# Designs tried in a protein design chat: VH-VL binders against q9umr5. Part 176

Target 1, 268 residues: q9umr5
Amino acid sequence: SYKPVIVVHGLFDSSYSFRHLLEYINETHPGTVVTVLDLFDGRESLRPLWEQVQGFREAVVPIMAKAPQGVHLICYSQGGLVCRALLSVMDDHNVDSFISLSSPQMGQYGDTDYLKWLFPTSMRSNLYRICYSPWGQEFSICNYWHDPHHDDLYLNASSFLALINGERDHPNATVWRKNFLRVGHLVLIGGPDDGVITPWQSSFFGFYDANETVLEMEEQLVYLRDSFGLKTLLARGAIVRCPMAGISHTAWHSNRTLYETCIEPWLS
Short names: E, the ipSAE of ESMFold2; O, the ipSAE of OpenDDE; V2, 0.75 times the mean of E and O plus 0.25 times the DockQ between their complexes.

## First folded at step 5 (VH-VL)

Design qd74 (framework fv_nofazinlimab)
Fold by ESMFold2-Fast, scan of step 5:
Structure qd74 (fold): chain C 268 residues (1-268), chain A 123 residues (1-123), chain B 112 residues (1-112)
Amino acid sequence: as target 1 above (268 residues)
Amino acid sequence: QVQLVQSGAEVKKPGSSVKVSCKASGGTFSNYAISWVRQAPGQGLEYLGYIIPEYGTANYNEKFKGRVTITADKSTSTAYMELSSLRSEDTAVYYCARGSKWFDSTPYYMDVWGQGTMVTVSS
Amino acid sequence: DVVMTQSPLSLPVTLGQPASISCRSSQSLVHSDGNTYLNWFQQRPGQSPRRLIYKVSNRDSGVPDRFSGSGSGTDFTLKISRVEAEDVGVYYCMQGTYWPPTFGQGTKLEIK
């Protein structure tokens, strides 16, 4: 009687990371069919996000088709951006709750271990030279790199995030907005102790201005212009914010308190 | 100008529970984090946990997880800290402190403190 | 948990003389956002703690100029340029970079 749940993992991740999440769901919503998608695992998570969207789209279509009452998405880290795009490109999705676990919804601008592993000699201040090249845009992490000091380069070169956020125009923008607005609930989860997502407020559509002051979602042009429907969703009561301190990036899917507070209420 | 006013001293028996209140006055309460810190007589400070009243999100220091519960009532601008299964070593002054707004910084950025509530656990 | 170690634990000072308190963390306190969340609190006898310094070196409103904070990474210092009678109390350093927040043992400042 519970809607099926589809889980989309993050950067350098796989289905194994969600074993605790599945235990929690089984305890509180016994009988829920949970599908953790084993696509773009490990190093394949570095492939361009539009390529990942295509693969995940093919996997979710039959699941949604078999669940006429709807499905829930739980999307972790960069997987949240994949799910953002899925909701926009699918003109027939039936997603009720889209639960985003610490995803960089407005982008990433910070020095992290993931960045240092991929680009050992780079710093956040100079990564724009690599990420905003055609070569850099072949890596998922560069698809959501958002340097607040080079916003003109971000808007021109971002092949993924600037488009799905409606920050740069696209022929499909009107259709993408219409499709995204079909979602029942947008549940945003994140917190200051994540340690990877920078600024952590990106998980709530907040982001740096040119002075590295973080501005809330309601102060962003994409919200004010309602570019892909955030203002409409908020007015509809469909956006849920669930910030929690004390949770590191790899613990969002394995913390019981987080699950009970932020996830469990949205799994009808 | 926000002030935090806490409930009065309590004397409790081992095994019981205590619930301390912290009322905010002067401005918006909901979007600020409220942290709880304790201090045993003559000892240092120890962090218990926090709540962001607007979203009902709370988290606890693992040392107290399972015994401490922090709640808030937005209509009365009051936060509560309940500690169960009391032991003599729980005898301490319990403080509430206001952190940053949930969006601006970490919740445990403690700038405004209540006056403290003495909780004595004795048989 | 991050361990915060203060020295000295007892600090007798003559009025008008400078005082210095050291605080060391078991690991670097630089947050992923680039900030260092090292705070200093003062607790006068019978009173609640009062924050003096946040983010290593920034004074809270109403805190006299004679208080200053400095440091980086794992090693931090609170200085009082000239101690006054009202400065008697216990001083605590605190890290807010890692969950849970942790405090030093405290330094008791007394007038000789």
Scores: ipSAE 0.724, ipTM 0.874, lowest interface PAE 1.4, mean pLDDT 91

Design qd75 (framework fv_nofazinlimab; at its last look DockQ between E and O 0.59; V2 from the best seeds 0.00; counts 0 for: pae E 2.7 > 2)
Fold by ESMFold2-Fast, scan of step 5:
Structure qd75 (fold): chain C 268 residues (1-268), chain A 123 residues (1-123), chain B 112 residues (1-112)
Amino acid sequence: as target 1 above (268 residues)
Amino acid sequence: QVQLVQSGAEVKKPGSSVKVSCKASGGTFSNYAISWVRQAPGQGLEYLGYIIPEYGTANYNEKFKGRVTITADKSTSTAYMELSSLRSEDTAVYYCARGSRWFDSTPYYMDVWGQGTMVTVSS
Amino acid sequence: DVVMTQSPLSLPVTLGQPASISCRSSQSLVHSDGNTYLYWFQQRPGQSPRRLIYKVSNRDSGVPDRFSGSGSGTDFTLKISRVEAEDVGVYYCMQGTRWPPTFGQGTKLEIK
């Protein structure tokens, strides 16, 4: 039998987006119990990420309790950040594979259609004025806005990403790191044709420096300091990178080639 | 200095398959994308797909999906493009070309090209 | 797919004179990262394509400075300031911003 799979959706998303993913899993791993969590759907995905983490935590506890052999997480876009926090705050999770589909793990900085829709008069260069206010931090997208030209403001104002990445101190940081390190595999998926996640390398813990040059995970302070366990996981052989070009942001959960290459091998 | 060397010309019957090789030498192979592009006689260029050997990740132009398969063998620094169910319209020179490193913003960089492999489909 | 349209398709030029090739895309080629992935390739008779220009205006190593690229959004130009005999061939523009990569139909540069 196969371990149960829990699916966490992204920004302005719902369970319907995963119908193809469910079909693929059923074809290759028949009998797998797949639960797509229908919390914070649509516009409610804009609620603060810590609020979403609490709600998803309550939903996953009974699923994990029923699966002593372990579970897999498939977390899409913003949902990957929710899952990162879940793995840190749960001192009893039994997650084997955490499969992150194009999630902005180091944050977002870009003028994409999503941002233009949400903040039509703002540009990436001035969105920090909104996002790094107390009001802005009440919106999920601002919780992972990471302006490389105002890193001091990001470190002081980010209520979510800076804390979960260990970029700013938190009383629970040591426990969060210990909990996160229990994951069996961290499977990172993303690519240059996503069109929404900017830089796309954020899905692999890469990010812009102050000159907007993208530096890889191994050059990030969070990795070098091993703030939440990335260096330890990489040394264990537990980080899987699966980059694929030709996949747009809304297609990560509905592309058969992507599924067979990057997801299917990690579903036991 | 990376050089890409392709296998020799092929003459195939309609309905058969062809597999063209592309061997990289003189540089890093695994972390660079290898793309495949074709050119029918006297015509323009058409993109087939790519592979990133380090991760085994490949994707294909929808026009060829189901007929084209791109693979790589890291131990021999060789990429392969296999095209099945051949038609006369598939007669073309097939090129491999090196993209950027997977981490850099574009796998479609195509700065180094192989010499080309002529594939003729006729009965 | 993004359609790439070149003009002219045939370009007879006198040696030492300038040449200009236009390339237009059906969609903006600005990537979400802010870069524009527009390339120019040269194909001499019987040879493989050779990249001349990447990201609109950056010249590849070994490419003579008489070649220059410019443009933004959907309109791009390749200029040769003084055509030499070795410049004979077909020139292609290519976009790498949106999957799949697509090429213009080609401009044949000939000495008159």
Scores: ipSAE 0.778, ipTM 0.890, lowest interface PAE 1.2, mean pLDDT 92
Fold by OpenDDE, look of step 6:
Structure qd75 (fold): chain C 268 residues (1-268), chain A 123 residues (1-123), chain B 112 residues (1-112)
Amino acid sequence: as target 1 above (268 residues)
Amino acid sequence: QVQLVQSGAEVKKPGSSVKVSCKASGGTFSNYAISWVRQAPGQGLEYLGYIIPEYGTANYNEKFKGRVTITADKSTSTAYMELSSLRSEDTAVYYCARGSRWFDSTPYYMDVWGQGTMVTVSS
Amino acid sequence: DVVMTQSPLSLPVTLGQPASISCRSSQSLVHSDGNTYLYWFQQRPGQSPRRLIYKVSNRDSGVPDRFSGSGSGTDFTLKISRVEAEDVGVYYCMQGTRWPPTFGQGTKLEIK
């Protein structure tokens, strides 16, 4: 039998968004138990990410307990950060494949429709004033806002991304790294035509330097310091990169070619 | 200097399949996308799809409705384009072209082109 | 799909005179990353296409400076300051901003 699949949605999503994915999985892997977690749907996805992590943890623990052979995680957009944090705080998870589906793994720094909706009077260049405040950090979007021009503020005020990245020292960094390294494979999916994740390379742990030049994962401090295990994962062949152009942000979970190429191989 | 060398001309019957190869030399292969474009006699250019050999990721123009398959062999620095259920309308010169490195930009920069492969579909 | 419309489709030119080709897209070619992925290709008789211009106005290596690209949004132009005999061929614009990439109809440049 196939290992159970747990799906975590993104910002403003619900289980309905993954109806095509469910169809694809059922067709190619019949009998697979797929659970799309309907937690923090819609506007509730704006709640602090640590709160979301706790909620999702409570939901996945029973599923994992019933699947001693392991489970697969498919985590879309913001959900990919939730899942990474989840795997960091769980010392007993049994995740075989962690599929990060167009997630801003290295953070977000771009003007998007979501940003304009939430902060209609703010531009990317000024959002640090809001996001790196205590008030701003009560919103999920700000929890992974990564302003390359205000690194000090990011490192000191980010209550989520800076911590799970191990960019700011904290007492759980070593344990979180150990926990995260329990994952069998980390599958990173994204592409240049996403239109939301900015830069799109964030899905592959690439990100802006101070000059807004996009650097690769291997050039990032988190990799070089192996602060949460990326270097170790890469060394043991546990990181899979699956870039694809021609896919918009809202289509990653609904594109058959993408599924067959980047998702299906890791559901067996 | 990077060069793309394609396989020779093909003559096929309707309903059959054709597989065209594109071998890269003179530079790195795996991290750069390979695009496929065709040109019917006396007509313009049409984009078929691309592959990133390093990861085996490919995407296709939906117009071909699953008839096109693009693959790559990193060990031989060769990309392949297979077109099935051939029709007379598929008669064209097929080109491979090199795109950008996958991390840098879109895969369809097409700065280097193969010499083209003529595929003739006739009963 | 994005429709690329070139004009003119036929361009007879006297040697040494300038030439201009227009390309219009049905949608803006400004990508979310801020770039405009508009390309110009030259195809001489019996040869493969050759890229001349990338991202609207950048010449590829080896391309003579008599070729220049310009434009923004949906309107683009390729100019040849002084047409030479070797410039005979078909010129195509292509957009790489939206999936799938699409080409213009081509402009056939001939010497009068």
Scores: ipSAE 0.921, ipTM 0.950, lowest interface PAE 0.5, mean pLDDT 95
Fold by ESMFold2, look of step 6:
Structure qd75 (fold): chain C 268 residues (1-268), chain A 123 residues (1-123), chain B 112 residues (1-112)
Amino acid sequence: as target 1 above (268 residues)
Amino acid sequence: QVQLVQSGAEVKKPGSSVKVSCKASGGTFSNYAISWVRQAPGQGLEYLGYIIPEYGTANYNEKFKGRVTITADKSTSTAYMELSSLRSEDTAVYYCARGSRWFDSTPYYMDVWGQGTMVTVSS
Amino acid sequence: DVVMTQSPLSLPVTLGQPASISCRSSQSLVHSDGNTYLYWFQQRPGQSPRRLIYKVSNRDSGVPDRFSGSGSGTDFTLKISRVEAEDVGVYYCMQGTRWPPTFGQGTKLEIK
């Protein structure tokens, strides 16, 4: 039989957003137990990511316990950062496939409509003033804001992304790396037509240098230093990169071709 | 200095399929998008899709409704485009073109083009 | 799909005179990363297309400096400051901002 699937949503999501994904799984893998976690819905998705990680951790423990052969995670947008943190902080996780569906894994540096709604007088060039303050770090979007022109402030102020990336010294680094490396496969999904994740290559651990040139995963210091295990995973053959064109940010979980190409093969 | 060399012209009957090859030489291949574009006689350009050979994943223009298949062989630096269920309107010159690296920009830059392959569909 | 509309479709020009080709898109070509992925291609008679201009205004290596690109948002222009005999051919704009890439209809440049 198929391993259970746990779905972790992004900003302002609901289980209805995943109705097509659930249909695809049911059609191709009948009998699969799929749980879409209804935590931190709507505006609650703006709560600090460490609070979200704690709540999702409590929800996934009983699901994993009932499936000792393993589970799969499908984690969308902001939810992919929650899931990556779960893989690091849980010494007892049994995740086979971690499917990261257009997630800002190396951070976000882009003006979007929902950022303008939240911070209407801000632009990407000045949002660091809000995000790299103690008040700003109480918002989830600021927990992964990554301004390539204020890297010193990012490294010092980030309460989440700089820590889970191992970009700042912390006492849990070796344990988090060990836990993360227990994942079977890391499946990275994203594409140039996303329209929200900026740069879209963040979904593949790519990011801007100071000139806003995108460097790929293998050119990033966190990869070269293997700070949380990316180099080890790649050498193990455990990283799958599945870029897809033509999919907007809100459509990743409702595209059948994307599902069949990038998701289905990993739902053993 | 990369070059793209395509296979020779083909004449096909309606309902059959055609497979055109595109061999890259003098440059890197596997992490670049390889695009396919066609041009019907006296007409403009139409984008078919692309592949990133390193991952083997292809992206298709939906207008072809599952008739196009794009593949690549990394060991020979060759991409292939197969078009099935051929119709008279598929008569065209088919070009391959090298795009950007998959992570630099959109893959549709098409900075280097093959010489083209004429496919004629007639009964 | 983004519709790309070129004007004119036929452009007879006297040698040594300027030429201008307009390209208009059905929606903004500004990508979420701030770039505008608008390209110009030249296809000489019997040849494959050749890229002239990338990202609105950047001339490819080996392209004569009499070619220039400009524009923003939805309106773009390719200019040839002084047309030469070798410039005969069809010119296409293409957008790469939104999937799938789409081309204009082409502008056939001819010497009067």
Scores: ipSAE 0.572, ipTM 0.823, lowest interface PAE 2.7, mean pLDDT 90
ESMFold2 (binder alone), look of step 6: mean pLDDT 90; pTM 0.933

Design qd76 (framework fv_nofazinlimab)
Fold by ESMFold2-Fast, scan of step 5:
Structure qd76 (fold): chain C 268 residues (1-268), chain A 123 residues (1-123), chain B 112 residues (1-112)
Amino acid sequence: as target 1 above (268 residues)
Amino acid sequence: QVQLVQSGAEVKKPGSSVKVSCKASGGTFSNYAISWVRQAPGQGLEYLGYIIPEYGTANYNEKFKGRVTITADKSTSTAYMELSSLRSEDTAVYYCARTSRWFDSLPYYMDVWGQGTMVTVSS
Amino acid sequence: DVVMTQSPLSLPVTLGQPASISCRSSQSLVHSDGNTYLYWFQQRPGQSPRRLIYKVSNRDSGVPDRFSGSGSGTDFTLKISRVEAEDVGVYYCMQGTYWPPTFGQGTKLEIK
């Protein structure tokens, strides 16, 4: 018997997006119970990430309770940040593989169609004025907006990402780190042709410096300080990095080669 | 300094397969992506696909998907490109090329090239 | 696929004179990460391609400063300030912004 799989979607997403992923899992691991969470669908995905974390937490608790051998998480795009926070706030999670599909783990700094739909007159260089306000922090995308030219504002104003990454202090940081470290495997997936996640290396905990040069995970202060356990996980051999080119943002959950290479090996 | 050394020229019959090797030396093999590009006689360059040996990930140009397979053996720092169901129009020089520092320039960066392998498909 | 169009296809040049090669893409090459993945390669007769320029305007180590790249969006140029005999060959532009990577048809530079 295979461990159950819980799928958490991204911005403006629905369960229909995962039909191919479900087919692949059924082909390679027949009998796997896959639950695609239909919470915060469509426009509701714009709600503050902490609100989404609370709702998803309520949904995953009974699933985890029924699977004492553990569960796997597959978390797409923005959903990967929800799953990061879930693993930190739940002191009783039993997640084996946390599979992050092209999620902006160090944040987002780019002009995307989603951003233009929400803020049509704003460019990435100006969005910090909106996102780092109390009003802006009521939108999920602003919770992980990370302007490399205004790191001081990001560190002070981010109500979500700076806290879960341990970039700003929080009273629960020690407990969040302990809880996150319970995960069996952290599987990071992403690639240069995504077209939405900017920089795409954010999916691997890389990010822009002040000159918009990407520094990899091992050069980040959050890694070097081991703020939430990345260095510890890497030392345990628990971090898997699976970059793949040629895949657009909406295709990560429907590419067979990607599934076979990056996802299938981590579903037990 | 990194060098890529390819296997020797091959002559193949239509319908057969060819497997070309590309051995890397110098630098850390795990920090490379290896791309494959071909050039028909007197023609331009055409991209086939790539592999990232450290992670075992490969992807292919849709034109060749199903006929091309790119693999790597980390222990020997060697990448392989296998092309099946060969046709006369597959006659070309096949090149491997490296992308270094995969985390910030993956793929298509192609800063170091192999010497090329002539594959001739004739009956 | 992104179409890369070079002009001219044949470029006869007198030694010591400047040469200019144009490359146009069917769509903007600015990647979502802010970089423009436009490259220039040189292929001398009987040799493998050699990368000269990466990300529009950056010269590779060992490439003479007489080579320069410029451009933005969809229009790019490779310039050679003073052509030397060793510069004979075919020059290709390439885009890496969109899958799959695509090349221009090549510009053959010859000495008059």
Scores: ipSAE 0.005, ipTM 0.507, lowest interface PAE 12.2, mean pLDDT 88

Design qd8 (framework fv_nofazinlimab)
Fold by ESMFold2-Fast, scan of step 5:
Structure qd8 (fold): chain C 268 residues (1-268), chain A 123 residues (1-123), chain B 112 residues (1-112)
Amino acid sequence: as target 1 above (268 residues)
Amino acid sequence: QVQLVQSGAEVKKPGSSVKVSCKASGGTFSNYTISWVRQAPGQGLEYLGYIIPEYGTANYNEKFKGRVTITADKSTSTAYMELSSLRSEDTAVYYCARGSKWFDSTPYYMDVWGQGTMVTVSS
Amino acid sequence: DVVMTQSPLSLPVTLGQPASISCRSSQSLVHSDGNTYLYWFQQRPGQSPRRLIYKVSNRDSGVPDRFSGSGSGTDFTLKISRVEAEDVGVYYCMQGTYWPPTFGQGTKLEIK
């Protein structure tokens, strides 16, 4: 009787990472059909985000078609951006709760072990040289790299995030906004001890200005212009903010307190 | 200026529970983080946990999970820390401390402290 | 948990002379945002802790300029250029980079 749950993983991740989340759901909502999408695992998670969106779209269509009462999405880290795009490109999605687990919704500007593995000599201050090239935009991490000191390059070169956030014009923007607004609840989860998502407030649509001062969602142009519907959703009471300190990036899907506080209430 | 005022000293028996209050006066309350820290007599400081009153989100140091519950009442600008299954080793001064807004880089920033509440656990 | 180690634990000092307290962390305190969340607190006898320094070297409002913090990575120092009688108390370092926040053992500053 519970709506099906679709789980989308993050960068260098796989379905195995969600074993604890599945245990929690089974305990509180026994009988829930949970599908952890086993696509773009490990190194394949580096593929361009639009390519990943197409693959995940093909996988979610039959699940949504079989659930006329609706589905819930739980999307972790980079996966939250995939889900953002899915909700915009699908004219007929029936998503009730979109639960975004520590996803860089306004982008990323910080060092990570993943970036050091992929670009060993890079620092966050000079990664813009790689990411804002045509070659760099073939990597998922660069699709949401948002250097606040080179915002002009981000706006012109980002092939994914700047478009789905409505920060740069796109012919489909009006349709994408209408589709996204069909979501029942946008549940935003994140926290200061994540250690990977930088600034962590990106999970709540906050981001750095040119002086690296973090500005809240309500101060962002994308919110003020209502570019893809954030202001409309907030006015409807459809945005839930659930910040929690004490959770590292790889623990969002395996912390019981987090699950009970931020996720469980939104699974019907 | 902001001031945190805590409830008075408590004497409790082993196995019971204690609930300490922390009332904020002056400034805004709901969007700031409240942390709880304890100090056994003559010993150092130990972090218990925090709450963001606006969202009701709390988390606890693993040492105390299952025994500590932190809550807040925005209408009275008061945070509470309840510690159950008390042992003699829980005898300590318990402090509340207000940090920055939940949206700042480190919400457990602890720049304004309450006066402390002595909790004595004895048979 | 991150272990914070202070030295010395007892620091007798003559009025007007400088004092120095060291704090070492078991791992680097550099956050992914590039900041180092190392704090120093003062606790006078019978009083609540008072924050003196935040992010390694920034003085809180009302803190005299004779107090200064320095350091990077895992090694940090609090210095008092000229100790006054009112400086008697216990000094604690704290890290806020990793959950849970952890404190050093404390350094008791005493006047000789």
Scores: ipSAE 0.580, ipTM 0.837, lowest interface PAE 2.2, mean pLDDT 91

